# VHH binders against q9y6x5, part 252

Target 1, 379 residues: q9y6x5
Amino acid sequence: LPPKLLLVSFDGFRADYLKNYEFPHLQNFIKEGVLVEHVKNVFITKTFPNHYSIVTGLYEESHGIVANSMYDAVTKKHFSDSNDKDPFWWNEAVPIWVTNQLQENRSSAAAMWPGTDVPIHDTISSYFMNYNSSVSFEERLNNITMWLNNSNPPVTFATLYWEEPDASGHKYGPEDKENMSRVLKKIDDLIGDLVQRLKMLGLWENLNVIITSDHGMTQCSQDRLINLDSCIDHSYYTLIDLSPVAAILPKINRTEVYNKLKNCSPHMNVYLKEDIPNRFYYQHNDRIQPIILVADEGWTIVLNESSQKLGDHGYDNSLPSMHPFLAAHGPAFHKGYKHSTINIVDIYPMMCHILGLKPHPNNGTFGHTKCLLVDQWCI

## First folded at step 10 (VHH)

Design yd78 (framework vhh_8dlx_2)
Fold by ESMFold2-Fast, scan of step 10:
Structure yd78 (fold): chain B 379 residues (1-379), chain A 119 residues (1-119)
Amino acid sequence: as target 1 above (379 residues)
Amino acid sequence: EVQLVESGGGVVQPGRSLRLSCAASGFTVSSNWMGWVRQAPGKGLEWIGDIYSGGSTFYNPSLKSLVTISRDDSTNTLYLQMNSLRAEDTAIYYCATGSDYYSEGFDYWGKGTLVTVSS
């Protein structure tokens, strides 16, 4: 039978939650599989960019989903919740489900993973659900397992996305032990239910399962606000994205806008596009604005108002608080192996290897994930 | 040690509702997954649905709008609520569980309770 892979994301699952809370079901999954303790995500550490990096193996400047809110200077198009299904935004890369369908006579299935309800290069996931946050985890899992079990040609790649613990991380902040313990226990129960469902359907022994996330979460405060209105008037620029990475499109000379912003706050860095640190790999795309502001961890950029967020992400990808983890189980993976760190772009070439697909050119390094795989030697 | 006892079966008229109970002993229902399966006269086993330790429920798509599975952790009891009963729902109904949470199928079954739908 062809190899099968289920990729599961719990949005905003900070890696150190695994050390601060009990996860009996996830720990049982890891005991018979592999754990990568930290996954170094791409900058900016936001949901849409990092979910697309997982399935393309590309930095944001290369795959084109550079933020959750975007403006394309060449076409003058705006990306928002109302037009996130425009293929234009997603067509700068080829995600793994498209490769799976085009290289092999195989199907893909998707429950809510970002981009899977959009035709990318005229190809949409063979089975998919239109994004709707109101759909339960149970309904998403039921559809995925039905498609994995009853498809012709067979579904060999499936994705499942869940919005927690990100939504609660924003609402309560990651340091609220009482509320976060309740949320994380619920997630562990869902992981247990997922494993049991796969076992009941006879899928478990032949299925590779990856559980991962796109980013972490850090504590915010009303005492850590950066008010842009105190530094520059709105008539000088158009705001494309606000916090914690502000994307500034100048209406006047770029240097003049930069000079007004560069000493605005000791708790943010202000970059001209060409001066963005090379380590971010966040420069070579028309959707990256001429001036970028990067807030320090835990600081929120506002426009003369308070913020209700007690937790946030989007910060520097070198911060451990921004890192998710990766756990995996299945015939491709070792049992009981723990690995320290991989880059989030390394997941794509690993998944291509498991599925027998030729990866598109990407920024990942297959060697970084070799220790996880039974058919490879650790380097 | 694991024992499952179904109750609540009997003769019911078409269009009516019925709730079946399954009393569990020898294990805790909230620590394991459980399900309902039925067998109509002269036919094979038909899966109705499952409930997992975390409370997630999964149903046979052909039956999903007609049945609800729930549990009461304080009384260690599993329930199957059936609505809009039809003659074809006549069957012996079984509750079942695995030997542990991660079992690959049902290892323990009750003896069943007969439901007859007739007009």
Scores: ipSAE 0.000, ipTM 0.352, lowest interface PAE 13.1, mean pLDDT 89

Design yd79 (framework vhh_8dlx_2)
Fold by ESMFold2-Fast, scan of step 10:
Structure yd79 (fold): chain B 379 residues (1-379), chain A 119 residues (1-119)
Amino acid sequence: as target 1 above (379 residues)
Amino acid sequence: EVQLVESGGGVVQPGRSLRLSCAASGFTVSSNWMGWVRQAPGKGLEWIGDIYSGGSTFYNPSLKSLVTISRDDSTNTLYLQMNSLRAEDTAIYYCATGPDYYSEGFDYWGKGTLVTVSS
């Protein structure tokens, strides 16, 4: 009876992979559903920030997960481990699974989505798996489908996270067509198996499924390095995050640190916090450091060392290489509809609408996604 | 149209292994989900496990990892390997499929093969 939604993320799935590689299973999913060709993510274009923006509808400065590595100037706390379980970091927003459990007599289920193994506002997902990258896609999917079929109160919101193609994108770079074609073929097979499993279990017809990602990937090179040690002695600052967005906490006068950095490389923009471009929505949070360095696409900031990453992300969110896609299927969605672009923060109010939840104040615009939905007027 | 023919059943002693086969015709096993289901005398249907087009396998946890599902795409055949058989594994074993991409659940079943675990 209640509407159900499964939100699936394949980390680092660049939107244009859909045009450059064959995805027979994903294309069958799209043919009977909807496709948004580009999703404009939030800055910085990193995993934790964008995954939290999807489920809160907020810019990073508002939800507080401003990077994968953070320092909070007010409390002096460090977020230096991707497995950090301190609710402090996540409590500046209310993710959809918390709202789902609190507004209605409903359960939420989670397989590895960032933040789902943390109690946020004293509420943790009803069913969840502690983050462990060694757990197979099959085990994650098995748990999610079991919980969707056998829960009381019913699971109405479920999340599933998978680390590929991000890990391979970093290792091989997105321009390595031989390796990326193998990785993406395996992902398409997993999507096919996901759909087939939902059909086999009788879940497919009544379940809304969203397949999306947090960011894209761009090609990096040993020829495109910015050596920060050539600009400034590391004794003058504490490095909170390095590349491609460096978060600098000065140990001395901020102006002195800024002056040493501002003309160091033609491939890096240096901002005092108050000068960060408004379009980034990356300024109004104590976890954003006094000086931010933003590398140009494909450039890597290093500390007098080489980088083995052939692909990376975190760059300017206006770059198409940083954009993921969104595909969806289910009773809430039109069939065979294609849309050009939405903002990643627009996903949250759409999901709240599908689930019949009152959204918390957010930066998304419901109007941007209404043409995807069967119960909405499309102008 | 779609036909599934199970084979390999029979009387087997406790503690031994047995491999069941399911020969498929009228569709391609590598393009659809396939599963194994059993029914013990006087009991309901018990799902053993499934295999999907991409090769992902899912098993009933209550079978304690003593079963393996595999397929041979070249011979269009599904297999169920069972190890350390016990008396409670006595059942009719069915293979099943949803051969159409748009199918819901298992639309086609074989007639089953009887496995009797007895000394």
Scores: ipSAE 0.006, ipTM 0.470, lowest interface PAE 9.8, mean pLDDT 89

Design yd8 (framework vhh_8dlx_2)
Fold by ESMFold2-Fast, scan of step 10:
Structure yd8 (fold): chain B 379 residues (1-379), chain A 119 residues (1-119)
Amino acid sequence: as target 1 above (379 residues)
Amino acid sequence: EVQLVESGGGVVQPGRSLRLSCAASGFTVSDNWMGWVRQAPGKGLEWIGDIYSGGSTFYNPSLKSLVTISRDDSTNTLYLQMNSLRAEDTAIYYCATGKDYYSEGFDYWGKGTLVTVSS
């Protein structure tokens, strides 16, 4: 029987939550599986970019989903994170479910993972749900487990996405122990329910399950705002994305806009596109704007307004607060093994190996994840 | 010692609703997964549905529109609400739980409560 893999994402699950809160169900999962304590995500540390990096193994400049809000200067198209299904935005890479369906006579299934309700290279997941945040975790799980158990040809790759703890992280801030404790306990209970459902359906022993996330969360404050309107008049530029990484499209000379912004706040770095630090791998794409503003951790860029967010992400990917974790269980994985760090782009070639797929060229390094796998020699 | 006691069975007319209760002792219902199973005369066990500690419910697809499983954590009680009862729903109804959260299958069962759907 071909190997099967279920990839689960809990949006905004900061790695150090594992050390500051109790997760009895997740700890039972890890006890008989593997834990990667920190996953270094890609810049910018936002939902759409990092979810697409997980399934393509590419930096954002390479896969083309460079933000949750984008503008392409060549085609004059606009993208928003509110359900743009134009394949144009997604076609710069080949996600793993497309590879799974095209290289093998096998099916893919998806419950809400970003991009799975879009035909990419004329291929859409064999089974999928159109994105709808109102659909319960239970309904998503029920569909995924039904498709894993009853499909012909067999579903060998399945994805499941859940919006928490990101939504609550934004609303309460990650340092609100009372509210975050309640939210994270609910997530741990959902993980327990997931494991129990798989066991009762006879799927648990032969299924590889990865639980991960796209980014972390940092505490914000009304005392840490950067008012962009105090720096530059709106008539000089078009704003493509705002906070904490602002994407600026100049309406006048680029150098003039840069000079107006460059020294405006001690809590914001201003980059011309070609001066964006090489370590970000955030430069070589037409959807990256001519000027990028990067706020310091915990600072929010605003337009003459207050921010209601007590937590946010999108910041420098070197910050531990932006890092998620990865836990995995199944026949491909060692039992009781802990690993310190991998790059988020390393997940894709590892998943291709587990499924027996030839990976498309990618930025991941298979060697970084080989110690997690039973069929690999670990140095 | 784990004990499960079902109640609420009896004779009901077709088309009516009925709620069964399962009083648990020796463990906390919110800490374990629990389910309902029935056995009609001369037939095998038929799974109705489960509720997990986190509150997620999973139902037999043939019964999903007709039943609802819930619990009251303050009274340590599990419920099965049945609507639009038919003669085919005549059965002994059991509540059951695993020995722990990760148990596969039911380890502890009540003695059952009989539901007869008859005019």
Scores: ipSAE 0.000, ipTM 0.393, lowest interface PAE 11.7, mean pLDDT 89

Design yd80 (framework vhh_8dlx_2)
Fold by ESMFold2-Fast, scan of step 10:
Structure yd80 (fold): chain B 379 residues (1-379), chain A 119 residues (1-119)
Amino acid sequence: as target 1 above (379 residues)
Amino acid sequence: EVQLVESGGGVVQPGRSLRLSCAASGFTVSSNWMGWVRQAPGKGLEWIGDIYSGGSTFYNPSLKSLVTISRDDSTNTLYLQMNSLRAEDTAIYYCATGEDYYSEGFDYWGKGTLVTVSS
């Protein structure tokens, strides 16, 4: 039988939640599988960019999804939200489900993973759900498991996306132990339900399952706001993205806009595009704006308004608060193995190896994940 | 010593609703997964749906619009609500549970309760 892989994302699952809360179902999953304690994500630490990095193995400047809100300077197109279905935004990379369908003539299935309801290089996931946040986890799981069990050609790669704990992390903040405890217990229960469902359908023994996330979460406050309107009049620029990384398109000379912004707040860094730190790998794309503002951890950039977010992400990817984890179980993975850190771009070449696919050129390093796999030597 | 006792069956007219109960003893319903299965005369077992310890429910797609599974943790009881009953819903209805949360299939079954849908 061809190898099968289910990739599950719980949006905004900060790695250190695993140390501060009890996860009996997830711990049972890990006991017979592997845990990577920290995954170093790509900059900026936002949902769309990191979800696309997981499935392409590329930095954001290379795959082209550089933010959740984008403007392309060459074509003059605007990307507004998750509802934008223009393939233009996604065509700078080849995600793993496209490679799976074209290289091996197998099927792919998707429940809400970013990009899976869009034709990319004229290829859409064989089975997919149009994005709708109101669809329950149970309905997403039911569709995925039915497609895994009843497809021809067989579904060998499947994805499942869930919006929590990100939505609650934004609403309550990660330091709200009472509300976060409730949310995280529910997620652990959903993980238990996932495992039980796979067992009941006879899928568990032959399926590789990866549970991961795109980023973490940090505490914000009404006392930590940067009012951009106090720095510069908005008639001088077009705002492409706001917080915590602001993307500024000047309407006047770039140097003049930079001079108005560069000393405005001690709690943000202001970069001309060519001065963005090399370690971010966030420079070489037409969708990265001429001036980028990067807020310090826990600070929110606003336009003469209050922010209702008590938690946020998008900050510097060196911050442990921005890091998710990765857990995996299945015939490809060791049992009871713990690993400290991988890069989020390393997930793609590992998944290609498990599925027997030739990866497209990517920024991941297979050697970083080989110790997780039973068919690899890693001394 | 795990015991499951179904009740609430009987004769029902087409188009009506009926709620079946399953009283559990020897284990806590909120800590285990449970399901409903039926067997129509002369046919095999047909899975209706499950409820897991976390509260998630999964249904047979052919029955999803017609049934709801719920539980009352204070009385250690599982329920199956059935709406718009048809003659083809005539069957013996069983509640079942696994020995542990991650078992494959049902280990414990009740004796069943007969539902007859007739005019």
Scores: ipSAE 0.000, ipTM 0.275, lowest interface PAE 15.3, mean pLDDT 88

Design yd81 (framework vhh_8dlx_2)
Fold by ESMFold2-Fast, scan of step 10:
Structure yd81 (fold): chain B 379 residues (1-379), chain A 119 residues (1-119)
Amino acid sequence: as target 1 above (379 residues)
Amino acid sequence: EVQLVESGGGVVQPGRSLRLSCAASGFTVSSNWMGWVRQAPGKGLEWIGDIYSGGSTFYNPSLKSLVTISRDDSTNTLYLQMNSLRAEDTAIYYCATGGDYYSEGFDYWGKGTLVTVSS
């Protein structure tokens, strides 16, 4: 029977949560598996970009999902929640479920992972759920496990996405120990339920399971706001994305807009597109706007308004607060092994190896993850 | 010793509701997954649903609208609520658990409680 892999994401699960809260079910999972203590995500540290980087192994400038809100200067199309199902936005890369379906007589299954309800290169996940945040974790898991057991051709790659702890991280902020403790305990309980469900169905011992996340979370405050309206009038630009990375499309000369913004606040950096730091790998795509504003950690960019967000993400990917973790269990993985750091783009070539797929060209390095795998020499 | 004791069975009229109980001893219900399974006369075992340590519930799709599984952690008891009972629901109902975290499938079963749906 071909190898099988279930990829699970808990949105906004900051790596440092593992050290500050108790996770008995996750610790039991790790005891017989592997833990990568932090994962360096791609810039910008947002949900759609990083989820697509996990399944393509590409930086955002290469896969084309450069933000949660985008504008393409060549085609003049706008990306928003209502437009995310247009294949145009997703076609700059080939995600692993498409490769899985095209290289072998295999099926893929998806419960809400970004992009899985979109036909990409004329290929949609064999089994999928249209995105709906009101659908319970239990219903998502039930569908995934039914598809893993009752599909022909067999489902060999499955994905499961859950919105927490990101939603609560935004609402309460990561420093709210009481509320975050409750939320994280519930997530640990869901991990326990996932493991018990897989054991009940006879899937556990033969299934590779990865539990990871797209980004972390940092504390915000009403005392740390950057008001763009104090620096520049709306008649000068079109706002494509706001906070904490603002995407500015000038309606007048780019240099004039830049000069109005460059000294606006000591708590944000203002970049012309060609001046964006090379380390971000965030420059070579038509969907990256002519001027990008990057707020300092914990600062929120606003338009003459207060922000209700007590936590946020999207900040510099060198910040530990932006980093998630990765845990894995299954026949492909060592037992009881801990690793310090990998890049989020490294996950894709590792998953291709586990599934026996030839990876598309990517920015990941297989060598960074080989110590996690039983069929590789680490020492 | 792990023990499961079902109760609440009996004769019930069609269209009525019934709640079955499963008293557990020798382990904690909130730390283990548990399920309900039934066997009608002359038929095989039919899975009804499960509840896991964290409280997540999974149901047989054919029965989901008709049953609810719950637990009382303070009394270490599992419940099966059944609504709109039909003659075809006549069966022996079993409570089951995997025992410990490393167990696969159901390791421990109760002796069952008979439910007869008749007029």
Scores: ipSAE 0.000, ipTM 0.391, lowest interface PAE 12.4, mean pLDDT 89

Design yd82 (framework vhh_8dlx_2)
Fold by ESMFold2-Fast, scan of step 10:
Structure yd82 (fold): chain B 379 residues (1-379), chain A 119 residues (1-119)
Amino acid sequence: as target 1 above (379 residues)
Amino acid sequence: EVQLVESGGGVVQPGRSLRLSCAASGFTVSSNWMGWVRQAPGKGLEWIGDIYSGGSTFYNPSLKSLVTISRDDSTNTLYLQMNSLRAEDTAIYYCATGYDYYSEGFDYWGKGTLVTVSS
């Protein structure tokens, strides 16, 4: 009777979508479970960094996935989407599926969660799918539920990742109510399908299910562009990441590059690495570049070209538009309980508690999530 | 292996309608996220719209009401209906599958079909 947990992520699901759109299936899930209205994610508010923070309980400077595009100054390695299978990038932390397999005689299963198709500390999920965005939600769900029912040792931790509503948020912008309404209705229908399949397979009553996301989305515009080429020539630096957080590796003296950038636009902040605000927890890693540019909400950094994105994320993690939500249902969770806010790093120690695992040292605080849990005192 | 074959392009007069087809092999259209994109001469790629595995469709707001995406699951074929064609719609039209958030684009593309709007 080991506890079981399914962790589901809908990429880019902004928390306030729950207030502005109808989600009948998700509301039924919440009615018999718990809702955290806002999850304060880590900086930068991007997919790879935040998905890894959820499963490690660490800030990006600690787990090492500091952006979707990275350069490591010590080893001279470059990280891009095509290089995500190099264990080097993921080995600065121990994700929960590795802990689950190593501490207990239990299996883990994964459908596309970032990092799950990479051996981390020589350990890969017992059952996994290589990342392939063309694989349907239905196929991912079918594999996960089959593995939950048919595995020995038993699958006790499973993950399921879906690319929407992030892709449509980028394409249409979060303020396009007609298009976003259709996207979000489809996601709600997928949640309904998920619940129904778990019920049909006899999993629903004994499985803990968390539905969450890595970040939100904000409206962008062709009228809100920051053109780096107007301030500094490409011969002065190597660009590691562009927007809305630009990672600048100087080819000349760092101070000279900083001076060319510092007054480039009133709509971005320019930081030397040591001057990055402590509240970001984005400083102590060799993959964080010597100069970081942080665009204001809704502003896009470009290289003398227009941007096709009508929505984006990556901005300051204090912005409510960057926050996802968390909903959960199952034997570990209260029914009909609503909580205002947790930190995204708090999810990891909560999941370790549910699974009976000893967490690796992490930045989360178990006390922040105790009111969600039936076996905890929350006063 | 994944293959996409577009057809239905050609020379069309301004103001007319045109329906493009995309025949898929090596995968099932009803189980995959698919889209249409176009590239006008000397321009970058422009996103037209998507259809998800469940059949929900989403469009570039600048093209909404001018295009419709549909599929025939029995023939494993994706369609793009275009209305009120203008000279600016002259482009190579691609169907694509496997949209990747990380690359911010589709992984698999057809070879494209050329649409020329001539007046």
Scores: ipSAE 0.000, ipTM 0.183, lowest interface PAE 16.8, mean pLDDT 88

